# VHH binders against WD repeat-containing protein 38 (WDR38): the designs that were tried, part 2

Target 1, 314 residues: WD repeat-containing protein 38 (WDR38), of Homo sapiens (Human) (q5jtn6)
Amino acid sequence: MNSGVPATLAVRRVKFFGQHGGEVNSSAFSPDGQMLLTGSEDGCVYGWETRSGQLLWRLGGHTGPVKFCRFSPDGHLFASASCDCTVRLWDVARAKCLRVLKGHQRSVETVSFSPDSRQLASGGWDKRVMLWDVQSGQMLRLLVGHRDSIQSSDFSPTVNCLATGSWDSTVHIWDLRMVTPAVSHQALEGHSANISCLCYSASGLLASGSWDKTIHIWKPTTSSLLIQLKGHVTWVKSIAFSPDELWLASAGYSRMVKVWDCNTGKCLETLKGVLDVAHTCAFTPDGKILVSGAADQTRRQISRTSKSPRDPQT

## First folded at step 1 (VHH)

Design b1 (framework vhh_7aqx_2)
Fold by ESMFold2-Fast, scan of step 1:
Structure b1 (fold): chain B 314 residues (1-314), chain A 121 residues (1-121)
Amino acid sequence: as target 1 above (314 residues)
Amino acid sequence: QVQLQESGGGLVQAGGSLRLSCTTSGFTFSSYAFSWFRQAPGEEREFVGAISGSGGSTDYADSVKGRFTISRDNAKNTFYLQMNSLKTEDTAVYYCAAGRYDILTGYYDYWGQGTQVTVSS
């Protein structure tokens, strides 16, 4: 029953030039798919209109590179993580910073929102996971257990748990259901290098992408490795599940994006012809467009996969 | 193109010291954060220490904290790992790595070839 990637996808490229002051470290779609957020080494966060590719706003404030950015699930806010040791919470409609979250002692490498948009998790070089109340900006919990820098995070959509990935080559699943400040956690072992990216599927499966060139799909409830995806020739930088959970997209330091069957572990398609490294990939909420972003000091390059009956150009 | 080259490895007695160097070429040194990793035979690659792109922050694995010091010299396009009070458990191949600020974001493989450190008792 698996004849390839979704029938509505077609490969095309859209290039953005001269808008970023440096490399793009992270990109994220708004929940409605109408905006794309990019975090840059110049310390700015950029907002783009998905349909037109036009720049909507450029937001300064961070005093160091932006390493990660993500929208709240309710679409009202976004967060940015920076080498300046802070997380910033921004209002989408006003395009303004609401809060600067201070507490990390080193570069912040990852940030993620809880499904209800009320909590935020951050992690980075200080090996600490901090859980924040979004409305007040207060730190709720400090989670300690990783032996090295935390590079990735994602909240479970099905249970009150947080996953974090680290240079210590482990994924930690933190149980946030505990009433006390002391939290239980489990370590998922199997990767041999930095776990640069994580994402949960809608059903609660977890994918981890690594500098060991592999992607692991886990069942966190049983701590079992379900599938190991092998095929990247370089470090994996970004992964994303399709909304229907049939596919996983991955991007790495090679000039390609891969699309995988989540049930068989088969690589269904390799999207070639990105001029630079594809550092990020994301599906639109309807699953019709896959965006892959490449870093370049003077420009941004993205690839789109979509079908349009009135497509007069690539 | 981008190159990282380790030097300073070798054989040393427990309790001794070594200084590793990583010389770089092909990129703007001051724009990068630098890390040291090590790998013993049959073991996973382990983080050892890092210095941020600004040079204002350093971090170390708990196993080496207080014994190892990472530093950078932007004028020489070189960064260092000073290893003191060496233990037999420190025996490994040591790799240097470079990333935009704190992690790799560029097109290139920013890893050195590795240098062997052997600590005998």
Scores: ipSAE 0.000, ipTM 0.197, lowest interface PAE 14.6, mean pLDDT 77

Design b2 (framework vhh_7z1x_3)
Fold by ESMFold2-Fast, scan of step 1:
Structure b2 (fold): chain B 314 residues (1-314), chain A 122 residues (1-122)
Amino acid sequence: as target 1 above (314 residues)
Amino acid sequence: QVQLVETGGGLVQPGGSLRLSCTASGFTFDDYAMNWVRQAPGKGLEWLSGISWNSGSISYADSVKGRFTISRDNAKNTLYLQMNSLQPDDTAVYFCAKSRYDILTGYPFDYWGQGTQVTVSS
């Protein structure tokens, strides 16, 4: 079963700890692999040393759950997306909020940085993709086209394009190369449910993971579906390409992480956790360690007040 | 205490119809999106449909699109799933699941019912 995966690949399972005030919604490695961020239902972002598991800091500021967090590629900043309808930009070295990005009318579910760390994309329940200038905090572009909540995003490393995934079951590829304020995009159709996760490979292939239990690998330049990865027994939550692009790791809501051959579409191994749900996976930058995060499905939490305003009674 | 109670399951012949109901208590029902999820024997969870707090946003999985209809009655704190043209592969335990928020955002859901069995067999 494991014959296609390197003997040097180590797998680490991370249990989300009680130091969070609630459930963990997102996790992200720093570019050097030395720090892990976690975004929590309590509205805080937590910074952890990956080697020791030691909590480095806890950052408040958001007035609602943190749904997503990501480091800038240059490692100097990270961004957090929240149900409070804002994105926050943070300085890593100082552990301080630099900017609060306001514009979304509903919960923000995803953020991603451009490869040069100069731009940030955000998306969420208001069905809007917003492109921001990181240095100034100015909104550069509003991208409209999705028919439901935007749940995932990733910038192409090879072409000036953004991919977004949605509850409308489509991936949109937004062409950011135009100098006009007009937007150009293509819809990738084929999934039959929420597109919960997206990941570009280093060469510019795109993987999309879905609640339809499949992963699609696309060639965005031709809008072509190259291969479908079938085998998850439940919803796909997280995906990651290995740095050398030979493998894809995926995590779902079934206590398992799968490793796939990107050329054949075969599942090379299935790694089972002790915890009920595996919802996060990521390779370290050197590709030697695959990290999977899991949460106990039996855990119950008090419902938080809705962050979406009701229509005014007039 | 938060409770979600599913009713309306049973045995039906292929091509038949059932209406599932989920009665909610212990929270403000009309502040939250609601979902239907099923688990077939020996398989994992399959999300079927979701509905926002005011029915302004509704989504379906392709396996049930055109056959199933989700609806809610906020005055009665009740979620419904009307199932038409039932097929043997619709045999599953059907769960009512509460979103943490007022619109469709994804899993994990914070509360689940105990489920109701639907069996489609001749």
Scores: ipSAE 0.000, ipTM 0.292, lowest interface PAE 14.2, mean pLDDT 80

Design b3 (framework vhh_brivekimig_d4)
Fold by ESMFold2-Fast, scan of step 1:
Structure b3 (fold): chain B 314 residues (1-314), chain A 121 residues (1-121)
Amino acid sequence: as target 1 above (314 residues)
Amino acid sequence: EVQLVESGGGVVQPGGSLRLSCAASGFTFSSYWMSWVRQAPGKGPEWVSSINSGGSSTLYADSVKGRFTISRDNSKNTLYLQMNSLRPEDTALYYCARGEYDILTGYSDYSSQGTLVTVSS
């Protein structure tokens, strides 16, 4: 029971330091909150301990930038999506690549796991959504319908459906319940820019975060927009529902994390940072703590020039 | 398929101004965010500015805020960057990109030569 959430929400900020070979493109918390993944421009995935901020491991293999990474719900695996047109499936405990999933023709921008951790969805610049069997690495379905790059995805926890968000400014809800060669889908329209992040609530509500600086909360069963959350001054990067669905957290490309009331649409709190970009946010399973993760930015040269004393020329 | 052609670069003195253009084809320009990215000699790409599909929202890197202005004309499928108070450190090849700036790192979505801006006396 999350009886303390409305009155006692604590916020924990976690900062990870730069052993990265380039910019950080993606960050994701493990289901238990004890580990953070970061996907880097250098093609590596980095694992960090949330409590200490220490690097646990660095995994190479991708031949291009890692664009997205996400843990399986059971915590045993994670997936990485790359500009090298592949998705990699990794074993968390062994820190080893289990499979390289090939099929995409362009950069892969998003991956997500089904609630049972048995299926994976991937999408990207080729406008294709691919469903994969995690155990075998076989492609199960190809979903076609988006008009531009697919940038976000999340599986419904309550029905056998997948949501995808795109540069075409729409969310597609794909119905995976029917056994047909073509998968039926519906489009949710209302955003005016890239849909960079998606998150289902435990009851099956869907939140979409956008480069239009808004967050929309939808009821997918009726295809209706319930609430529009306005207040971010930059692109929305990450969103998360609290387990009791009373609150939503959002992180933007600015140094801000916002907490919203999901019933009123009011911004309850804005957390401002100093130099770090907030890449991800998540609630603890009991809903009492919001964890926000930030990775260090590429260091810029700080140059100070002072006049040196002139030496006698003899 | 997707084509982005930058123009408007040149040589200017410090404190000068320059306007860059990007002609887009092969996609529905009015439906996409657009960005400017620059690459200084011997360095990696640096994101400069982005503008939403309708032109109502703009974002700038801290290094160019107050000096550069991004704009677009959806009727002409053209993106612009007005650069004022130019400094030697603004010297770079300037690229326009559909969507995110990082599309120019690793595997690019398009083939483009960029437009060269040189700030020197």
Scores: ipSAE 0.000, ipTM 0.128, lowest interface PAE 19.4, mean pLDDT 77

Design b4 (framework vhh_8cml_1)
Fold by ESMFold2-Fast, scan of step 1:
Structure b4 (fold): chain B 314 residues (1-314), chain A 123 residues (1-123)
Amino acid sequence: as target 1 above (314 residues)
Amino acid sequence: EVQLVESGGGLVQPGGSLRLSCAASGRTFSDYAMGWFRQAPGQEREFVALITWSGGSTDYSDSAKGRFTISRDNAKNTVYLQMNSLKPEDTGVYFCAADRYEILTGYSPYDYWGQGTQVTVSS
């Protein structure tokens, strides 16, 4: 009766470290959970093997800090958003930049891929959402409506809609089904601070994580708040629904990862003390494993107690 | 890469103590998180305790908290489970497991398992 995770759920926690030239701003798991991507203040994107914690590659190109990174749903590409006002599209297998997407006038803070991996959305400090064709690099649409910087985004898996979260404390749901760019967006209000992360469930529910320390689960079709998840002691950084939508995982600046029951709002598990900053969390496609990772922003070479046989430079 | 052998099981009275040991052979013991699991007669295998590769973090099942202590000695390639205030409900075969990751509970793709050691708590 006490809050343990279900017997079918295992949690894998891994700490990546040692190779970053500066602060880690973002991390993202590949769809299969086997790879972690990190974006750094040094302008590089780093690829890590989740199981071993080994660095696979380091990619330069951005002329300013990388603020966000994300894999395409098909796993073949990833995108990075930067203070240099560009988005870069990269080939995972070749570890090569395919496109530099130019159009934003200020720092780009978020990118997300459509479910079919054919479109990309980006947003940032210029308050503009830009929709791009992945294959051509052409900007398809400009979406205007947020009153402050756009910090998070996610595409609906069930309907041709995009959700964006902002420093204006609102979530906007953009209807991409119609060709008229300024036709329709609905605002979801209730948060009191920056909406740092968004995640759609497989059925089209939306979760929003905020610097107000809460997570809201919404039904976008009715613009209804279904449940508020309270318990994080500081800012929420990342959220993920389980594939069966029974659970939500969340990660934050407190070095805690929490697992929640989406129907009751009960926190089922709190994982502590093993991560520096919990940047990302994701469920495997079968829903049986939760993978959580954080990049080590502290130089382990300074401390004997931080030494690891997996990193001889520690 | 790792072979695990448990020892230290036996028969104890309620309220007694046992210390289980898991000796690991292999090239990479200090790269692995180590866990203890148990299986009672006719029941599924359940999580008991976990320790990270560095020993810097531990976790316990609710039934083990306050009574059991997991520790490791990387120089000896050994993980330990100190069990105090034993209850009849603690009876079962105790298994040592090794994984590259820190695993708490549930479905587990553990890389290596021991053969188990029997713990019986009865009068």
Scores: ipSAE 0.000, ipTM 0.157, lowest interface PAE 14.6, mean pLDDT 77

Design b5 (framework vhh_7xy4_2)
Fold by ESMFold2-Fast, scan of step 1:
Structure b5 (fold): chain B 314 residues (1-314), chain A 119 residues (1-119)
Amino acid sequence: as target 1 above (314 residues)
Amino acid sequence: QLQLVESGGGLVQPGGSLRLSCAASGFTFSSYAMAWVRQPHGKGLEYIATISGSGGSTYYSDSVKGRFTISRDNAKNTLYLQMNSLKPEDTAMYYCARHYDILTGYEYKGQGTQVTVSS
């Protein structure tokens, strides 16, 4: 049917199986689309070849579940956020940990890289956003203002700003242009539940996806809500702008992916048949292919007592 | 070892109230968002309510909004669900869960606590 979807847009569903020592909490594509990362309950990050689905490596180190993982924009590094209260910075080519970033007091739920790959932001259950220098591992700034856990983050590609999304149902835009101890920020209000995902467009528009089942497209420079996208039947997990900004893809916990027209706010296509929760969706750099990544969800009937995530022998 | 023990269910007439409790152990309770889910006889699992780790944010399904209140006592490692204006369609086995487990697709083997709303 593909009603409203351009004939030149292809959709590729990628599913990875069976090697995780627990459930998958996060997945992220490399900038070139050749690799997928998955962060697991077992405390490991797994690297997969997108084309073949082959496991390339399994990296231990975290002492608690991995909650989030993301590649640097230059593709040389990735970061992982964990319930062990640390962020780890890894070298992609060597598959080795370069830095353990310590400072958070509670589970870390999100990480994001600046567009130049030189800074990293992290946030989580301690309600703190921390900015880090990637090269040195030094904490640069502490950003405070959210009333509950930070669950999502993304750097603006056009201005030196960071967006964070929270269980407090707000998006904060942090102005990083001024070197001051108190970072200027503003709250974008309108969502009624956890803001689970954020994505900037190439021109600096911001999309926020929420457990209220909606996606908001904002113009951060004016703090204006431009468009509200309605249609998901459950929580929104992941969103991605197409490179030309004509399209937005979104994935939810209902195992559906939706494609939206960013100018009209209309849902152009609903892609069903995702076998597991789609943790990520991304457009290829040429905008011709939408890739939806879902990892194997090992459904375990757990006794009211559970084994360690690092003991996969169940 | 993660352990969750639900209690407080029972038989109640339509329009009545019940308060469910969940005693948690084996993890840092205040670090996790907690949820209540239910399973009516012969049907799938239905999400009811979530509360953030601090208790500062709560979310409800449309079917229970305005009738149910989720709360927590982090000092006692206990989660609560206050259920008011109960309807026959609220009849189900009720389970508490870490929201993390719900998001990752985990299921609980335990009995839960049965709520039956009938005349």
Scores: ipSAE 0.013, ipTM 0.470, lowest interface PAE 8.3, mean pLDDT 80

Design b6 (framework vhh_7z1x_3)
Fold by ESMFold2-Fast, scan of step 1:
Structure b6 (fold): chain B 314 residues (1-314), chain A 122 residues (1-122)
Amino acid sequence: as target 1 above (314 residues)
Amino acid sequence: QVQLVETGGGLVQPGGSLRLSCTASGFTFSSYSMNWVRQAPGKGLEWLSGISSSGSYISYADSVKGRFTISRDNAKNTLYLQMNSLQPDDTAVYFCARELTYFDSWPGMDVWGQGTQVTVSS
């Protein structure tokens, strides 16, 4: 198993050709892996069937670029964050906007759902973390402490805590067990650049991926750095723990996905593609398949051929 | 090949101005959001400004808001950063960055690694 990707792990690539009106800023898999969301510069969120590559939805409403999108853990909802300073909450089955969440004064860069799908956190260039009630759309609290833009967030599965990653190169752990307006937080320091992605493991370990080209695995209860993963040659964009926590997958602004041993910090495998930009990576719920996905720009804008001949292979 | 080339850096006095340019080739520039990022000596990367593909949506970091202006010319495949009221702490290597990057060649083609040096003397 040390000679490549583990024998019980199959790697599946998913690639979509877009009808996007601009670049793709974000992509996210549904909890069951059957759908992919993409957030576009054109202000739309696109929903794709992973199996077929078929476009299911094209949803307008945002008046600026969509920066991030994410499914609720129960799969019934998704949220989108935009340069228009709003978060939109959408019904998956009906493909309709349920709520427009207003409060941020600058571009919103990240959204994440609580494990029970009842709360949402958002953050962005105004350096504010806002916690929202999903059902009512009401802002529950404002979390202040980061010194630069908030770029990533994830809720703990084991305790009522939120992690946020920032351009200030720190991760903040916010204690949401408090019933008072005051919120306790702790800072995890060690990165030297933007913390672009965060992922909690099932047991409550936290991984942070950075534009410093490293991934840090932390034990939040002790604020201790357990392992630093080095080997990416470009910025890290997406990370995912395997369900059994033995492996971590990472993807970024390079032609590679890396699989790491979480106990030793060794890179077990580097999976290379010729034309792949890995926007996201995720393990299936059974942990047997690693999925790497990329969404392409509008194909009509790629070809300058005046005769517009069909070219299904390019 | 996909390429970004930054120019316009140099030595400037405190309170002075510089205009940085970034010329894109090998991709459809008008389809991508663009960003300016800097790295000061011994420091990490700091995001400064972003501009949408159309130029309609623009954002700035608090450290440069009111002093720096981002703009683009899609007909010329060029991104600009107008820097005014420069201070010694603006000394850094300045990179232009495509927000979502496609690599068609080996990943070692990292246009961000070249940048343009801005030195504010004091």
Scores: ipSAE 0.000, ipTM 0.192, lowest interface PAE 16.7, mean pLDDT 78

Design c1 (framework vhh_7z1x_3)
Fold by ESMFold2-Fast, scan of step 1:
Structure c1 (fold): chain B 314 residues (1-314), chain A 122 residues (1-122)
Amino acid sequence: as target 1 above (314 residues)
Amino acid sequence: QVQLVETGGGLVQPGGSLRLSCTASGFTFSSYAMNWVRQAPGKGLEWLSGISGSGGSTSYADSVKGRFTISRDNAKNTLYLQMNSLQPDDTAVYFCAKDRGYSSGWYEFDYWGQGTQVTVSS
C-alpha cells in the first residue's frame, strides 16, 4: 500500500482454479465487477463470482476454442468470439445463448459492444470488421481496410466511432456516422508490432497496447500521439483507464500488472504475484479499486494448439 | 496429429554458423508456407523468415537479410534455417511455425514447434 500506488486505490487480486477443460484464452469483468468471464480452449465460456472465486455456470455451444469474451455495458448480455468463426450473444441472468452470429470466414479474435449496448463489432483473422445489431442479430456493416488479422476493438464513448487494432501494427478509427456503405477510417501509426488491446477513456482518448511492449495514448481527433508508456518486458495483454483518466492499468504476458500516470507516463507501481498470465485488469466504476484477474490452467496446451501472435520488428 | 520439432540449436562463437531443422508431421507439408520466429530472453517474438509451400518464394526480416537463408525439403517434410555471421544479439529460442493456409498473409500461424535454443557467446 505504501509503494507509490495512490492511498485511495485498493488492489484486489482474483484467481480461479481447476475447472477449465483447457487453456484460458480470454477473461473479462462485468461492469459492476461482481462477475468474471473466462473463454477456454475447450469451447466453453465460464462465469465466476469475483468475491468468492466460485464457478457460477459453464456454457458450451462453440465448436472450437473461445478466443475472446466481453460483457455489454448495461450488464445484461455478453458476447464470445471463437475459432469456429462465430460470435455468440448470451443472456447473463439466464445463462442462455440468444444469437449465433455467422459471417466471418476465419477465427474471430475480438468483440466489443457500443456504449448503448445496441451494436456489436467483431473482427479476426479474415481481416474484416463486422458490425451487428444486438437485438436482431442482423449484420449491419462490413468494414475492410486492415492488412492483417484484427486482434482488438473498442467503441468510442463520445462519438460514433470504432477503434480496431491489428497484426499490421496500426489502429484504425472507423467513422460509423456515415449512412453509405463506403469505408471511412483513419490509421494511427507508430507501433512496431501487433496491437493486442485497446481501450477508450471517458473523454475519448484512446490507449493501445502492443506486442512491441509499449502502450500509446492517442488523441484520435488530431491523430496525435500524446504519450508512450514504456516498461513492460514482454507484450501487453490488456489495458484499462481509470474512470477519472488519471491512471491506466496494464497487464502483460510476464504475469505482472502495471499502474501508470496518464499525464507523466511514469509507471507508479508494478503488481507481481499473479498465478498465471494476467488475463485482465479493470477499475471499479468509482475508481477506488483495481481488480486483477487470472485463471489457473487445468490442462496444458497440446502440440497442435497455436501460439500467440508474433511481433516482427518494424 | 500436427507436430513440429526443431533441432540444430546450440552454443556457437560470434561469427560462426548453425543450421536449424524443423521436421513436420500430421499435415500435407508442401501445401503450406513455413516460417521461422525467435524470442530472445525478456523480449517479444520476432518473425525472421518465410517460405512458400513450393519453396519458390522467400521473405526475410531486415535484421537477418544476407545472413540467414530459409529452405525446405518437401520430400523429407523438413524446413531449414541456415544462419551465418552469428552475433550475440542472435541469442534466442528459435521456433518453426506453420502458416494457417487460408490467408495471403505471411504472419498467420496455427501451429508452432517447441523451440530450439541458440546461444552466441565467446
Scores: ipSAE 0.000, ipTM 0.179, lowest interface PAE 18.1, mean pLDDT 78

Design c2 (framework vhh_7xy4_2)
Fold by ESMFold2-Fast, scan of step 1:
Structure c2 (fold): chain B 314 residues (1-314), chain A 120 residues (1-120)
Amino acid sequence: as target 1 above (314 residues)
Amino acid sequence: QLQLVESGGGLVQPGGSLRLSCAASGFTFSSYAMAWVRQPHGKGLEYIATISGSGGSTYYSDSVKGRFTISRDNAKNTLYLQMNSLKPEDTAMYYCARGPRYSSSWYDYKGQGTQVTVSS
């Protein structure tokens, strides 16, 4: 709340997780922060202990690259989205696939769980958002309206709504409360590039991170842009609200984490020394700790150039 | 495993046109954004254009907007750059790049490039 990052906020050091069978496409912390998931180009999902960096398990099953992975809010399940056009639901404790969700006609790029862990949303290159019942694996609803690939999604914690972000540079808010032939939705316009990440705050504010290098904080109930966060030198990759909504953490493709004041839009900290490679960030449930983790990439995929572009407009 | 092979460059007079191609292999081409970047002699890399995996969305740098068109053929795993109204300042080595990797940077993968020279 003061000028600067509070004394109670601590950042955990970046940990290097071992080499994957291919490049890492996605990572996600468990709700308790004890595990990190990574989704790999080799078609596997890897589970890591965040404390030690130890590999707990490697799960095959997808027949194409894993593009995204996310834990259920209750921590019992995780979901993976793949170029094989499927979503898989996995049991965390048993490290086993429970369901294969089939319906998408192209690569699936995002998955998200409802707050009660009973529903899942998926989206990707077929421009379709699908809602699934987690227990049965049955598709509940098809949501159409985006003009290009769906790349990000998050459920509202306060209202029965889903937000989706797209290559069409819009965020759609889907109203899931109505039983109608077509799901009603509103478009939030303002970004000029792919919306790569979305995060709802506890009170129902929405943050969107974009390849336009900005983060927008919206009030979805009024469709109004409240604040724009500028300062990333490259595409925004990941965002997370603190539980009290005073701060937002963001990670860009330039290997840095930024902490922002959500009231002023000022960047309070840039954490370059914490971040070495691929990364994700999340606040602990009490808001006292920002956790940052990194996954290693295969050496064969690194360019030989002495200068690598960090953003589209260097 | 992953390969990008650029072609189609050459010598052209100001006001002329060229079409560049990039043959991609070793990954699911339609599931990745693709880009063209260029490097003039003795200068840094400059972003030119990006195209979504479906081909439905394109982004351009202001220096080429209205003159260059990025496109892709997912059935052939090929990326294209149509370059019209070429200027001497468009002279550069042109590189095909796969979109951002989770791991490190927004454009890690480029091939040997194809030289475009605009002069009389």
Scores: ipSAE 0.166, ipTM 0.610, lowest interface PAE 5.1, mean pLDDT 81

